# Designs tried in a protein design chat: VH-VL binders against PH domain leucine-rich repeat-containing protein phosphatase 2 (PHLPP2). Part 22

Target 1, 249 residues: PH domain leucine-rich repeat-containing protein phosphatase 2 (PHLPP2), of Homo sapiens (Human) (q6zvd8r785to1033)
Amino acid sequence: SHGLAEMAGQRNKLCVSALAMDSFAEGVGAVYGMFDGDRNEELPRLLQCTMADVLLEEVQQSTNDTVFMANTFLVSHRKLGMAGQKLGSSALLCYIRPDTADPASSFSLTVANVGTCQAVLCRGGKPVPLSKVFSLEQDPEEAQRVKDQKAIITEDNKVNGVTCCTRMLGCTYLYPWILPKPHISSTPLTIQDELLILGNKALWEHLSYTEAVNAVRHVQDPLAAAKKLCTLAQSYGCQDNVGAMVVYL
Key: E = the ipSAE of ESMFold2; O = the ipSAE of OpenDDE; V2 = 0.75 times the mean of E and O plus 0.25 times the DockQ between their complexes.

## First folded at step 14 (VH-VL; framework fv_adalimumab_6cr1)

Design s41 (from b19 with heavy chain A50V)
Fold by ESMFold2-Fast, scan of step 14:
Structure s41 (fold): chain C 249 residues (1-249), chain A 122 residues (1-122), chain B 107 residues (1-107)
Amino acid sequence: as target 1 above (249 residues)
Amino acid sequence: EVQLVESGGGLVQPGRSLRLSCAASGFTFSSYAMHWVRQAPGKGLEWVSVISDNSGYIYYADSVEGRFTISRDNAKNSLYLQMNSLRAEDTAVYYCAKDTRYMEWADYFDYWGQGTLVTVSS
Amino acid sequence: DIQMTQSPSSLSASVGDRVTITCRASRGINNYLAWYQQKPGKAPKLLIYYASTLQSGVPSRFSGSGSGTDFTLTISSLQPEDVATYYCQQYDSYPYTFGQGTKVEIK
């Protein structure tokens, strides 16, 4: 089971969307996702409606987690069409399926993201971050890549004054500075794995991984857990769109 | 079967121009990004340039930017590299390489041509 | 640019030996790494992509591992036809870059 909470804060619109399917690929697995367009709601909503279908097609073409996940992001990026030329979105997908090494008794989790949405696993009460944050302020290697490719980094840490994200789906007019290639990681799930937290940039700017895990670890209702995370972020001064999803394993 | 055949190489003097061609067959050429990769005699591989399936995206290595122009003709299943202001350090075997993607950013190379040698010398 | 460094630059081993070649990226490239085999006088041939996925038609004695910055190509039982130079290549971002190559020879 899962719970989702989204809050607009001081923004005039909600540019965060999510998807959750506790039963995916005809019961073979589960998929969860979060999308953040920063100041556009168009791309997050489009990705919410399309990315699970793309993933379903790609898992039928390959059993390799890196291959089907990379293909899912690439195909989804191309399907954005004209909207993807000027608009961009962070995208995070989490896919849980039977482990290929022991499909009868264990599961694996594959996490892929571009942008600043992150998935954090609670393993024995400790946070295990599974995503990479593709932003100028948090990733010095990405900042160096963008500088090496001769982009202008403005004083407010934006690529050509447009965005702080160094990877997104869409935003093709800023190639090669902004790339749609995701970070992909996989981990076998163990009996110590209690829950998974998906959150957008605003959530993780205000809550440490440890604080987020501790806040929800003993909350039995997933919706209450997700709402608690958003409320904590706002209590710490968050005025932006904030989204949180809690998945119980 | 997939085939890529390069042509147009040869001996050329510094400062002159040369045009390389790559003839593709055995796949839908218009659906894939294409690359040029070169290898100096006795040295390693160096990526040169990419062109997307519809020519909407083109990118060059810094060493050739402003001197080389990549282009394609999907009706003729052909890839080209126009090389201007050639230098001794451009001496290399030039390979045509097929991407697995059609998109603005590319992936790895599943097929390579045989290569064509370009020697820049007086 | 992302620098790709291979080690060793060359090696000699006997038929049947386990051979390992390492490749290190100067920054994180996740799993966006391919391995190519180049036999003398011939074009490179794809062996492995996405760090660990074996290309169709490539013998199972070849395997790849690693993620982030450190990668390994393994030949579990070296055969005479494996004499070649092996290159790693990152495709995380442009410009694409290759390692300097590892020459594998039979003793």
Scores: ipSAE 0.665, ipTM 0.863, lowest interface PAE 1.7, mean pLDDT 89

Design s44 (from b19 with heavy chain D53E N54S S55G I58T)
Fold by ESMFold2-Fast, scan of step 14:
Structure s44 (fold): chain C 249 residues (1-249), chain A 122 residues (1-122), chain B 107 residues (1-107)
Amino acid sequence: as target 1 above (249 residues)
Amino acid sequence: EVQLVESGGGLVQPGRSLRLSCAASGFTFSSYAMHWVRQAPGKGLEWVSAISESGGYTYYADSVEGRFTISRDNAKNSLYLQMNSLRAEDTAVYYCAKDTRYMEWADYFDYWGQGTLVTVSS
Amino acid sequence: DIQMTQSPSSLSASVGDRVTITCRASRGINNYLAWYQQKPGKAPKLLIYYASTLQSGVPSRFSGSGSGTDFTLTISSLQPEDVATYYCQQYDSYPYTFGQGTKVEIK
């Protein structure tokens, strides 16, 4: 298991950062991530540098995928300190490790996210989305939760005019409307699992899951695959920062 | 050993005020968010209020918003609930509950006090 | 607010029976659900968190399952000391809400 990322944008600042560690915890596993600050580059860069270290500490405290991933996000959120008071970032982590049920699978994949970055698995040529999109436009339940908690939703679908994301790391001054609690999913990896695609909001706004999988399924170079996804998004009109990472399994 | 001991409950007239205290020991109090949860006689549990580890953020159930004030004194390892404008429906056992993680927003409770009964009646 | 609905409201079973209690959230809460046991006259005790993670010291006959909106607490072999009211609690979002409780009694 190894991965490579490509990021591109039309803005003066690139507010998307990626993390790729093909060898993690002394070679026991691998970790991949993507962070999107929308209008700030500070938090994505900080999370890129710190979240893997937090994950390493938390996997030593618990073997339960939900527990160590939830704690990784909450501890990372807290460690932002003052920087996290006004700034926020989407965060996505994918952790691959040996499966506890070895006879059925050699590895398991745990995916956790807040915000709008998503991981999509290609299983037998079909996309398996593993993330939840926490945005006012795409999540009616989250929009209703925020409204029920008496937040002001502006005409451009932003919480108090600030962000369309209903969950992210940081942005503490908008608690309890914006939460750091991630969606977490786990799946054993099988021989049919060909690759994993990580992408930010801009990628998934322009490419369907099926289109993304079909575009890269037969490309054997991870960097070429990631570049192809970014180029396709831009050809469909994307003018925002776009991030894509392809991990071959 | 973690211990939470509530006090301050009793019989109080409608419209009056009462202050509950919770004395914490056996853990680093200043590192954990704290909660008040109540239970009316013969009824289920109702979350009432929460306070962040620093005391900088407070949260309330709609039923008590504007009437109750949660506060803490980290130097004294103590949690408080100031209850104003008490109503008959505030009659309940009030539990002090400890958040599970040393950070905010974990919001499930690994330790509870024994509870203190508040009876609001004429 | 997220409404948590438990079923059944009460049940009677024999020692050694498998007991299941269901909790349904009015909206998706991911895995952010805890289960508590409250024995008569006592404070609640945490049994399960993150929907399926057993709290230290809790007997292995207790297990939790589910995600999203539908959750189950199972007692694989009911013991006399398990007589209690059981509550689910969502902690996905503020305000935190509990189910109405399920009273478990022995026949």
Scores: ipSAE 0.167, ipTM 0.715, lowest interface PAE 4.8, mean pLDDT 87

Design s45 (from b19 with heavy chain Y57W)
Fold by ESMFold2-Fast, scan of step 14:
Structure s45 (fold): chain C 249 residues (1-249), chain A 122 residues (1-122), chain B 107 residues (1-107)
Amino acid sequence: as target 1 above (249 residues)
Amino acid sequence: EVQLVESGGGLVQPGRSLRLSCAASGFTFSSYAMHWVRQAPGKGLEWVSAISDNSGWIYYADSVEGRFTISRDNAKNSLYLQMNSLRAEDTAVYYCAKDTRYMEWADYFDYWGQGTLVTVSS
Amino acid sequence: DIQMTQSPSSLSASVGDRVTITCRASRGINNYLAWYQQKPGKAPKLLIYYASTLQSGVPSRFSGSGSGTDFTLTISSLQPEDVATYYCQQYDSYPYTFGQGTKVEIK
């Protein structure tokens, strides 16, 4: 089961969207996702409606986690069409399926992301981050790539004054500075894996991974857990859109 | 059967120009990004240039930018490389290579031509 | 640009030996790495993509592993037809860059 909480904070719009399917494509598994458009609500909502269908198509064409997840992001990026030319969105997708090595008794988790949404696994009470944060501020290698490609980085750490994200779906007018190519990681799930937390940039700027895990580890209701994370972020001064999802494994 | 056939190589003096061609068949040429990759005698591979399926995106290696021009003619299933102001360091076998994706998604090369030798020497 | 460094530059092994070639990227490239085989006088041939996915028609004795910055190509049982130079290539971002190559010979 899962719980989702989204809060606009001091902003007039909610530019965070999420998807959650505890039962995805009969017999296949479960999928969870989070999308953050920063200042646009259109692209996150479009991705929320389309990315699960794309994943369903791609898992039928390949059993390799890297291949089907990379293709899911590529096809989703292409499907944005005209909307993707100037608008962009962070995208995080978490897919739980039977492990190909032991499908009868074991599951694997594949996490893919562009942008600043992150998934964190609680394994025996300890946080296991599974995402990469593609921002100028947090990724020196990405910042150097963008500088080497001669982009203008403004004083507020934005590529051409537009976005702090160095990878996102859409935003094709800023290629090759902003890439739609995700970070992909897979891990077999164990009995020590208690829960998975999905959060947007605002959540992870205000809560450490350890603090987030500790806050929800003993909360029985997934919705109450997700709301607790958002409330903690706000209590620490968050005024932006904040989204949190907690998945019990 | 995918085929890429390069032509136009030869001996040329420093400072002169050459135009390479690549004839493609066996796939929908207009749907894929295309690349030029070169290999100096006895040396490794060096990516030279890329062009998107509709010529909307074009990129060059720093070593050739301003001197080389990549282009394509989708009606003729042909890729071109116009090489100006040639230097001895440009001596190499030039390969035409097919990308597996759109330009906004850098990817690997699933098919290569046989290559055409360009020798820049007096 | 992302620099790709292969090790060793050359090796000699016997038929049936396990051969390992390493490729290191100067920056993280996730799983966006391909391996190519080039026989003398011929064009490169794709062996592996996404670091570990075997291209259709390539013998199962070839395998790839790694992520981020450190990658390995393994030939589990070297055959005479495997004599070639092997190249890694990153495709995380432009410009595409290749390793310097590893020459594999039979002793």
Scores: ipSAE 0.736, ipTM 0.883, lowest interface PAE 1.4, mean pLDDT 90

Design s47 (from b19 with heavy chain Y57H; at its last look DockQ between E and O 0.52; V2 from the best seeds 0.00; counts 0 for: pae E 3.5 > 2)
Fold by OpenDDE, look of step 15:
Structure s47 (fold): chain C 249 residues (1-249), chain A 122 residues (1-122), chain B 107 residues (1-107)
Amino acid sequence: as target 1 above (249 residues)
Amino acid sequence: EVQLVESGGGLVQPGRSLRLSCAASGFTFSSYAMHWVRQAPGKGLEWVSAISDNSGHIYYADSVEGRFTISRDNAKNSLYLQMNSLRAEDTAVYYCAKDTRYMEWADYFDYWGQGTLVTVSS
Amino acid sequence: DIQMTQSPSSLSASVGDRVTITCRASRGINNYLAWYQQKPGKAPKLLIYYASTLQSGVPSRFSGSGSGTDFTLTISSLQPEDVATYYCQQYDSYPYTFGQGTKVEIK
């Protein structure tokens, strides 16, 4: 089960969207996602509508989690480019499926992301980050990469004045500075795994992983949990779009 | 069957130029990025250069930047490496390698040529 | 640049032995890691990509594992035809970089 909360804050539009399918791939799995277009409200919605279908096709072609996730992001990226989209979006996908490789685990979780959306697993009451933030501020290696590739970094810390992200979906014209290559992690799910939190940049800028986990691990309703996270972020001064999804495992 | 055949190698003096070619067949050449990788005698592999499917994006190793020029002719299914100002340390077998992708996401090399030897010596 | 540190530089083992080669990246490379086999006097051959996916036609005795910065190539039962130098390569970002190689010989 899952709960989703999205709040526009002081903004007049919502540029965060989410994907939640408790039944996926003929009912044998589940897929969850979060997309943040920062100031763009169109791309997140497009990804919300398209990425699950792409993932479904890719998981049918490969049993390797890295392969089908990588392909999912690439195909989605290409679709955006073909549609003429010039803007970009952060993208996070979480795929839960039966684990046939490890007899000790019933399910496995694969997480892939570009941009600034993050997933955090609550394992034994402790947060386990499963994503990587691809921004100039938080990834010095990526920052150096784009500099070495002669990207222009503006005073407001944006690649060519467009985005602070070094990897995202979209912005196809900014290749090779902006790449659609995701961070991918996979883990067997165990009895110690309680819940999964998906959040956008605004959420994680205001809540630590530990604080987020502690805030929701005893909440019975996942929707209430998601709302609590967003409300908490706002109480800490979050004025931007904030999105949170809580998946009980 | 994918085939990559390098040519143009030989013995040259330092400071001279040499042009390598790679003839590709067995796949849609224009749909894939291509790479040059070299191997000095008795040494490891060193990535040299990459070019996207439409030549819009090009990368060089620092060791060859400013001296080497990678190019391609998709109509001829050919990859080239113009090597100028050659140095002794450029002595190596040069391989052309096929990328598995074309632009947005250059990846690993699924096929290699047999290589052509370039020897730079006085 | 991403440095790839491969270990050991060389090893000698008997036929049937389990052989393990490690590769460490100077930073996370998001499983964009390939392994190549190069036999003496031949061009490199792709064995594994995405850290653990076996290339078609490669014997099942070869396997790859690892994530983040640490990766391993394993030959479950070394065969005479496996005598070669093996290289890891990251393709997470340019410039692409290789490990220094591991020479595998039979005792």
Scores: ipSAE 0.718, ipTM 0.896, lowest interface PAE 1.0, mean pLDDT 94
Fold by ESMFold2, look of step 15:
Structure s47 (fold): chain C 249 residues (1-249), chain A 122 residues (1-122), chain B 107 residues (1-107)
Amino acid sequence: as target 1 above (249 residues)
Amino acid sequence: EVQLVESGGGLVQPGRSLRLSCAASGFTFSSYAMHWVRQAPGKGLEWVSAISDNSGHIYYADSVEGRFTISRDNAKNSLYLQMNSLRAEDTAVYYCAKDTRYMEWADYFDYWGQGTLVTVSS
Amino acid sequence: DIQMTQSPSSLSASVGDRVTITCRASRGINNYLAWYQQKPGKAPKLLIYYASTLQSGVPSRFSGSGSGTDFTLTISSLQPEDVATYYCQQYDSYPYTFGQGTKVEIK
């Protein structure tokens, strides 16, 4: 089961969207995603509507999680077409499936992302980050790549004055400075794995990983847990769009 | 069977031009990005240039930018490299290489031609 | 440009030996790394992509590992037909770059 909360804060548009399918690929897997368009609502909604179908197609072509996740992001990126020329979106996708070595006895979790949405696993009460933050501030190697490629970094720490993200789906006019190639990680799930938290940049700017896990560990209703995360972020001063998803494992 | 056959290599003086061709067969050429990769005698591999399936995206290594022009003709299943202002350091075997998908997607090469030798010497 | 540093530059080993070749990127490239085999007088052949995935038709004695900046190619039991030069290649970002190569010979 899962719960999702999205709050506009002080903004007049909600540019965060989410994808949740507790039963995916003939009921044997699950898919969860979060998309943040920053100032646009169009791309997150398009990705919300299309990425699960792309993943379903790619899983038919390969059993390798790096292959089918990378291809899901790259196909989705191209399918944005003209809508993705000047607009971009952070994208985070989590896929839970039976373990291929012993599908009757265990599951695995594969997480892929571009941008600044993050997934955090609660394992034995401790947070385990499963995603990479692709921003100039938090990824010095990406920042160096962008500088070496002669992009302009404005004084507000943005690539050509447009975004703090070094990887996104869309923004094709800023290639090769902004890349669509995701970070991908996989982990087998065990009894110690309690829950998974997905959140956009605004959530994680206001809550530490430990704080988020502690806030939701003992909340029985996952919708209430997701709302609690967003409400905590707002009480700590968040005025931007904030989204949280809590998945109980 | 995927096949890539390069042609157009030869001996040329510095400052002159050559045009390389690569004839492709055994796959839907118009669906894939294509690349040129070169190898100087006794040396390693150096990526030279890439062109997307529809020619909408084209990239060059710094060492050849402004001097070389990649192009393709999807109706003829052919890839081209126009090499101008040739220098001694351009001496190499030039390989035509197939991307596994569109440009910006995979960018590793599942099939290579046998290469054509370009020698730049006076 | 991302510099790909490959070592050793050459090696000699006996049939049946375990051979390890390393490749280091000057910055993180996630898992976007491929390995190629080039036999004398032939074009390169893809062995491994996404750091660890074997291309179809590649013998299981070949394996790849690593992520980020440090990668390895392993031949678990060297065979006579494995005499070749091996190259790593990053494809995380433009421009795409290769290591300098590792020549593998039989003693």
Scores: ipSAE 0.426, ipTM 0.773, lowest interface PAE 3.5, mean pLDDT 89
Fold by ESMFold2-Fast, scan of step 14:
Structure s47 (fold): chain C 249 residues (1-249), chain A 122 residues (1-122), chain B 107 residues (1-107)
Amino acid sequence: as target 1 above (249 residues)
Amino acid sequence: EVQLVESGGGLVQPGRSLRLSCAASGFTFSSYAMHWVRQAPGKGLEWVSAISDNSGHIYYADSVEGRFTISRDNAKNSLYLQMNSLRAEDTAVYYCAKDTRYMEWADYFDYWGQGTLVTVSS
Amino acid sequence: DIQMTQSPSSLSASVGDRVTITCRASRGINNYLAWYQQKPGKAPKLLIYYASTLQSGVPSRFSGSGSGTDFTLTISSLQPEDVATYYCQQYDSYPYTFGQGTKVEIK
């Protein structure tokens, strides 16, 4: 099961959307996602409504985690159409399915993201980050790539004054500086894997991975757990949109 | 069957110009990004330029930027490379290469032409 | 730009041998890596994409592995027709970059 909480903060509009399906692909697996448009609510809502359907089609075409997840992001990016020309969104998908190496007794988790939403796994009480943070501030290699491609980086660390994210779905007018190509990782799930936390940039700016895991590890209600994370971020001074989802494994 | 056929190569003196063409068939040309990749005699592969399906995005390797111009004509299923201010180091076999996706999603090359040799020499 | 380095630069092996070619990226490229085969006087041919996915029509003796910065192309049982130069290519971001190539010859 899962719980989701979202808070608008000082922005007076919610630019974070999420999806959760505890039963997906005809009951074979589960899918969870989070989308953050930063200053637009349009793209997160579009991705929330479309991305699970795209994933369902792609998992029918390939069993390879890199192939079906990369194609899911590519197709979703193209389906944004004109809205994707100037608007962009962080996107995170987590897919749990029977392990192809041992489908009778084990599951695997595939995590894919662009932007700054992150999935963090609690394995034996320890946080295991599964996402890559695509921002000028946190990824020196991505910052160097953008600089080498002759992008204009403003004094507030934004590409052309628009975004600190170096990868997003949409935002095609800033290609090739901002890419829709996700980071994809897979891990076999073990009996030590207790829960999965999905959070947006605002959550992870205010809570360490260890703090987040410790805050929810012993909470029985997934919704209460997600609300606790958002409230904790607010108590640390977060004024931006905060999104948190907790999935118990 | 997918085919890419390059033409326009030949011997040219330094400082002059040459125009390469690539004729495509067997796929919906207007739906794919296209690339030029070159290979100097006895050397490895070097990416030269890319053009998106609608010509909205065009990119060049630093070594050719300002001198080469990539273009396409979707009605004729043709890709072009206009090469100006040619240098001896531009001597290479030039390959037309098909991307598997759109330019916003840089991908691998699933089909290559046979190449056309450009020799820049006095 | 992302630099791609292959090793060895050349190798000689016998028919039936297991051949391994490595490719290293100067920064993380996840699984955005392709392998090409180029026979003398011919254009390159795609063998593997997304680091480990075989292109249709490519013999199963070819396999790819790796992620991030370190990648391997393996030919499990070398055949005479496998004599060629092999190139890795990253497609994480522009500009596309290739390894310098590994020449495979039969003893």
Scores: ipSAE 0.779, ipTM 0.894, lowest interface PAE 1.2, mean pLDDT 90
ESMFold2 (binder alone), look of step 15: mean pLDDT 93; pTM 0.942

Design s54 (from b19 with light chain G28D)
Fold by ESMFold2-Fast, scan of step 14:
Structure s54 (fold): chain C 249 residues (1-249), chain A 122 residues (1-122), chain B 107 residues (1-107)
Amino acid sequence: as target 1 above (249 residues)
Amino acid sequence: EVQLVESGGGLVQPGRSLRLSCAASGFTFSSYAMHWVRQAPGKGLEWVSAISDNSGYIYYADSVEGRFTISRDNAKNSLYLQMNSLRAEDTAVYYCAKDTRYMEWADYFDYWGQGTLVTVSS
Amino acid sequence: DIQMTQSPSSLSASVGDRVTITCRASRDINNYLAWYQQKPGKAPKLLIYYASTLQSGVPSRFSGSGSGTDFTLTISSLQPEDVATYYCQQYDSYPYTFGQGTKVEIK
């Protein structure tokens, strides 16, 4: 089961969208996702409506987690069409499926992201971050890549003055500086894996991984857990859109 | 069966121009990104240039930018590399390589042509 | 540019031996790595993509592993037809770069 909470803060629009399917691929798996357009609501909503269908197609073609996730992001990126030329979105997908090495008795979690949405696993009460944060501030290697490719980085640390994100779906006019290629990681799920938290940039700027896990670990209702995370972020001064999803494993 | 056939290589003097062609068959050429990769005699592989399926995205290695131009003609299933201001260090076998994807981002190369030798010598 | 470094530059092994070739990226490339085999006088042939996925038609004795910056190509039981130079290639970002190659020879 899962719970989702989204809050606009002081902004006029909610540019965060989420996806949750506790039963996916004919009941074989589950998929969860979060999308953050920063200043646009169009791409997050489009990705929310389309990305699970793309993933369903790709998992039919390959059992390899890197292959089907990379293809899912590539196809989804292309499907944005003209809207994706100027607008961009962070995208995070978490897919739980039977482990290919032992499908009868264990499950695996695959996490893929571009941008600044992150998934954090609670394993034995401790946070295990599973995503990479693609921003000029948080990723020195990505910052160096963008500089090596001769992008204009403005005084406020943005690519062409537009965004601090170095990877997003869409934003094709800033290609090849801003890439749609996701970070993909997989981990087998164990009995010690209690829950998964998906959050956007605003959530993780205001809550440490440990704070987030501790806040929800003993909350029985997933919706109450998600709402608690958003409320904590706002109590710490968050004025931006904040989204949180809690998945109990 | 997928086939890529390069042509246009040969001996050319420094400072002159040469145009390479790659004829593609056995797949929907207009749906895939295409690349040029070169290999100097006895040396390793060097990526040269890429072009997306619709020519909307074009990229070059720093060593050739401003001198080489990649282009494609989807109606003719053909890829081209116009090489200007040739230098001795451009001497290499030039391979036409097919991307696995039909979009802006390029991926790995699933099929390669046999290559065409370009020798730049005075 | 992302620099790709292979080790060793060359090796000689006997038929049936396990052969290991390593490739190191100067930056995190996640799983965006391919391995190619090039026999003398011929074009490169794709063996492995996404670090560990075997290309269709490639013998199962070839395998790839690794993620991030450190990658390995393994030939579990070397055959005479495996004499070739092997190249790793990153495709995380432009410009795409190759390792310098590892020449595999039979004793």
Scores: ipSAE 0.735, ipTM 0.883, lowest interface PAE 1.4, mean pLDDT 89

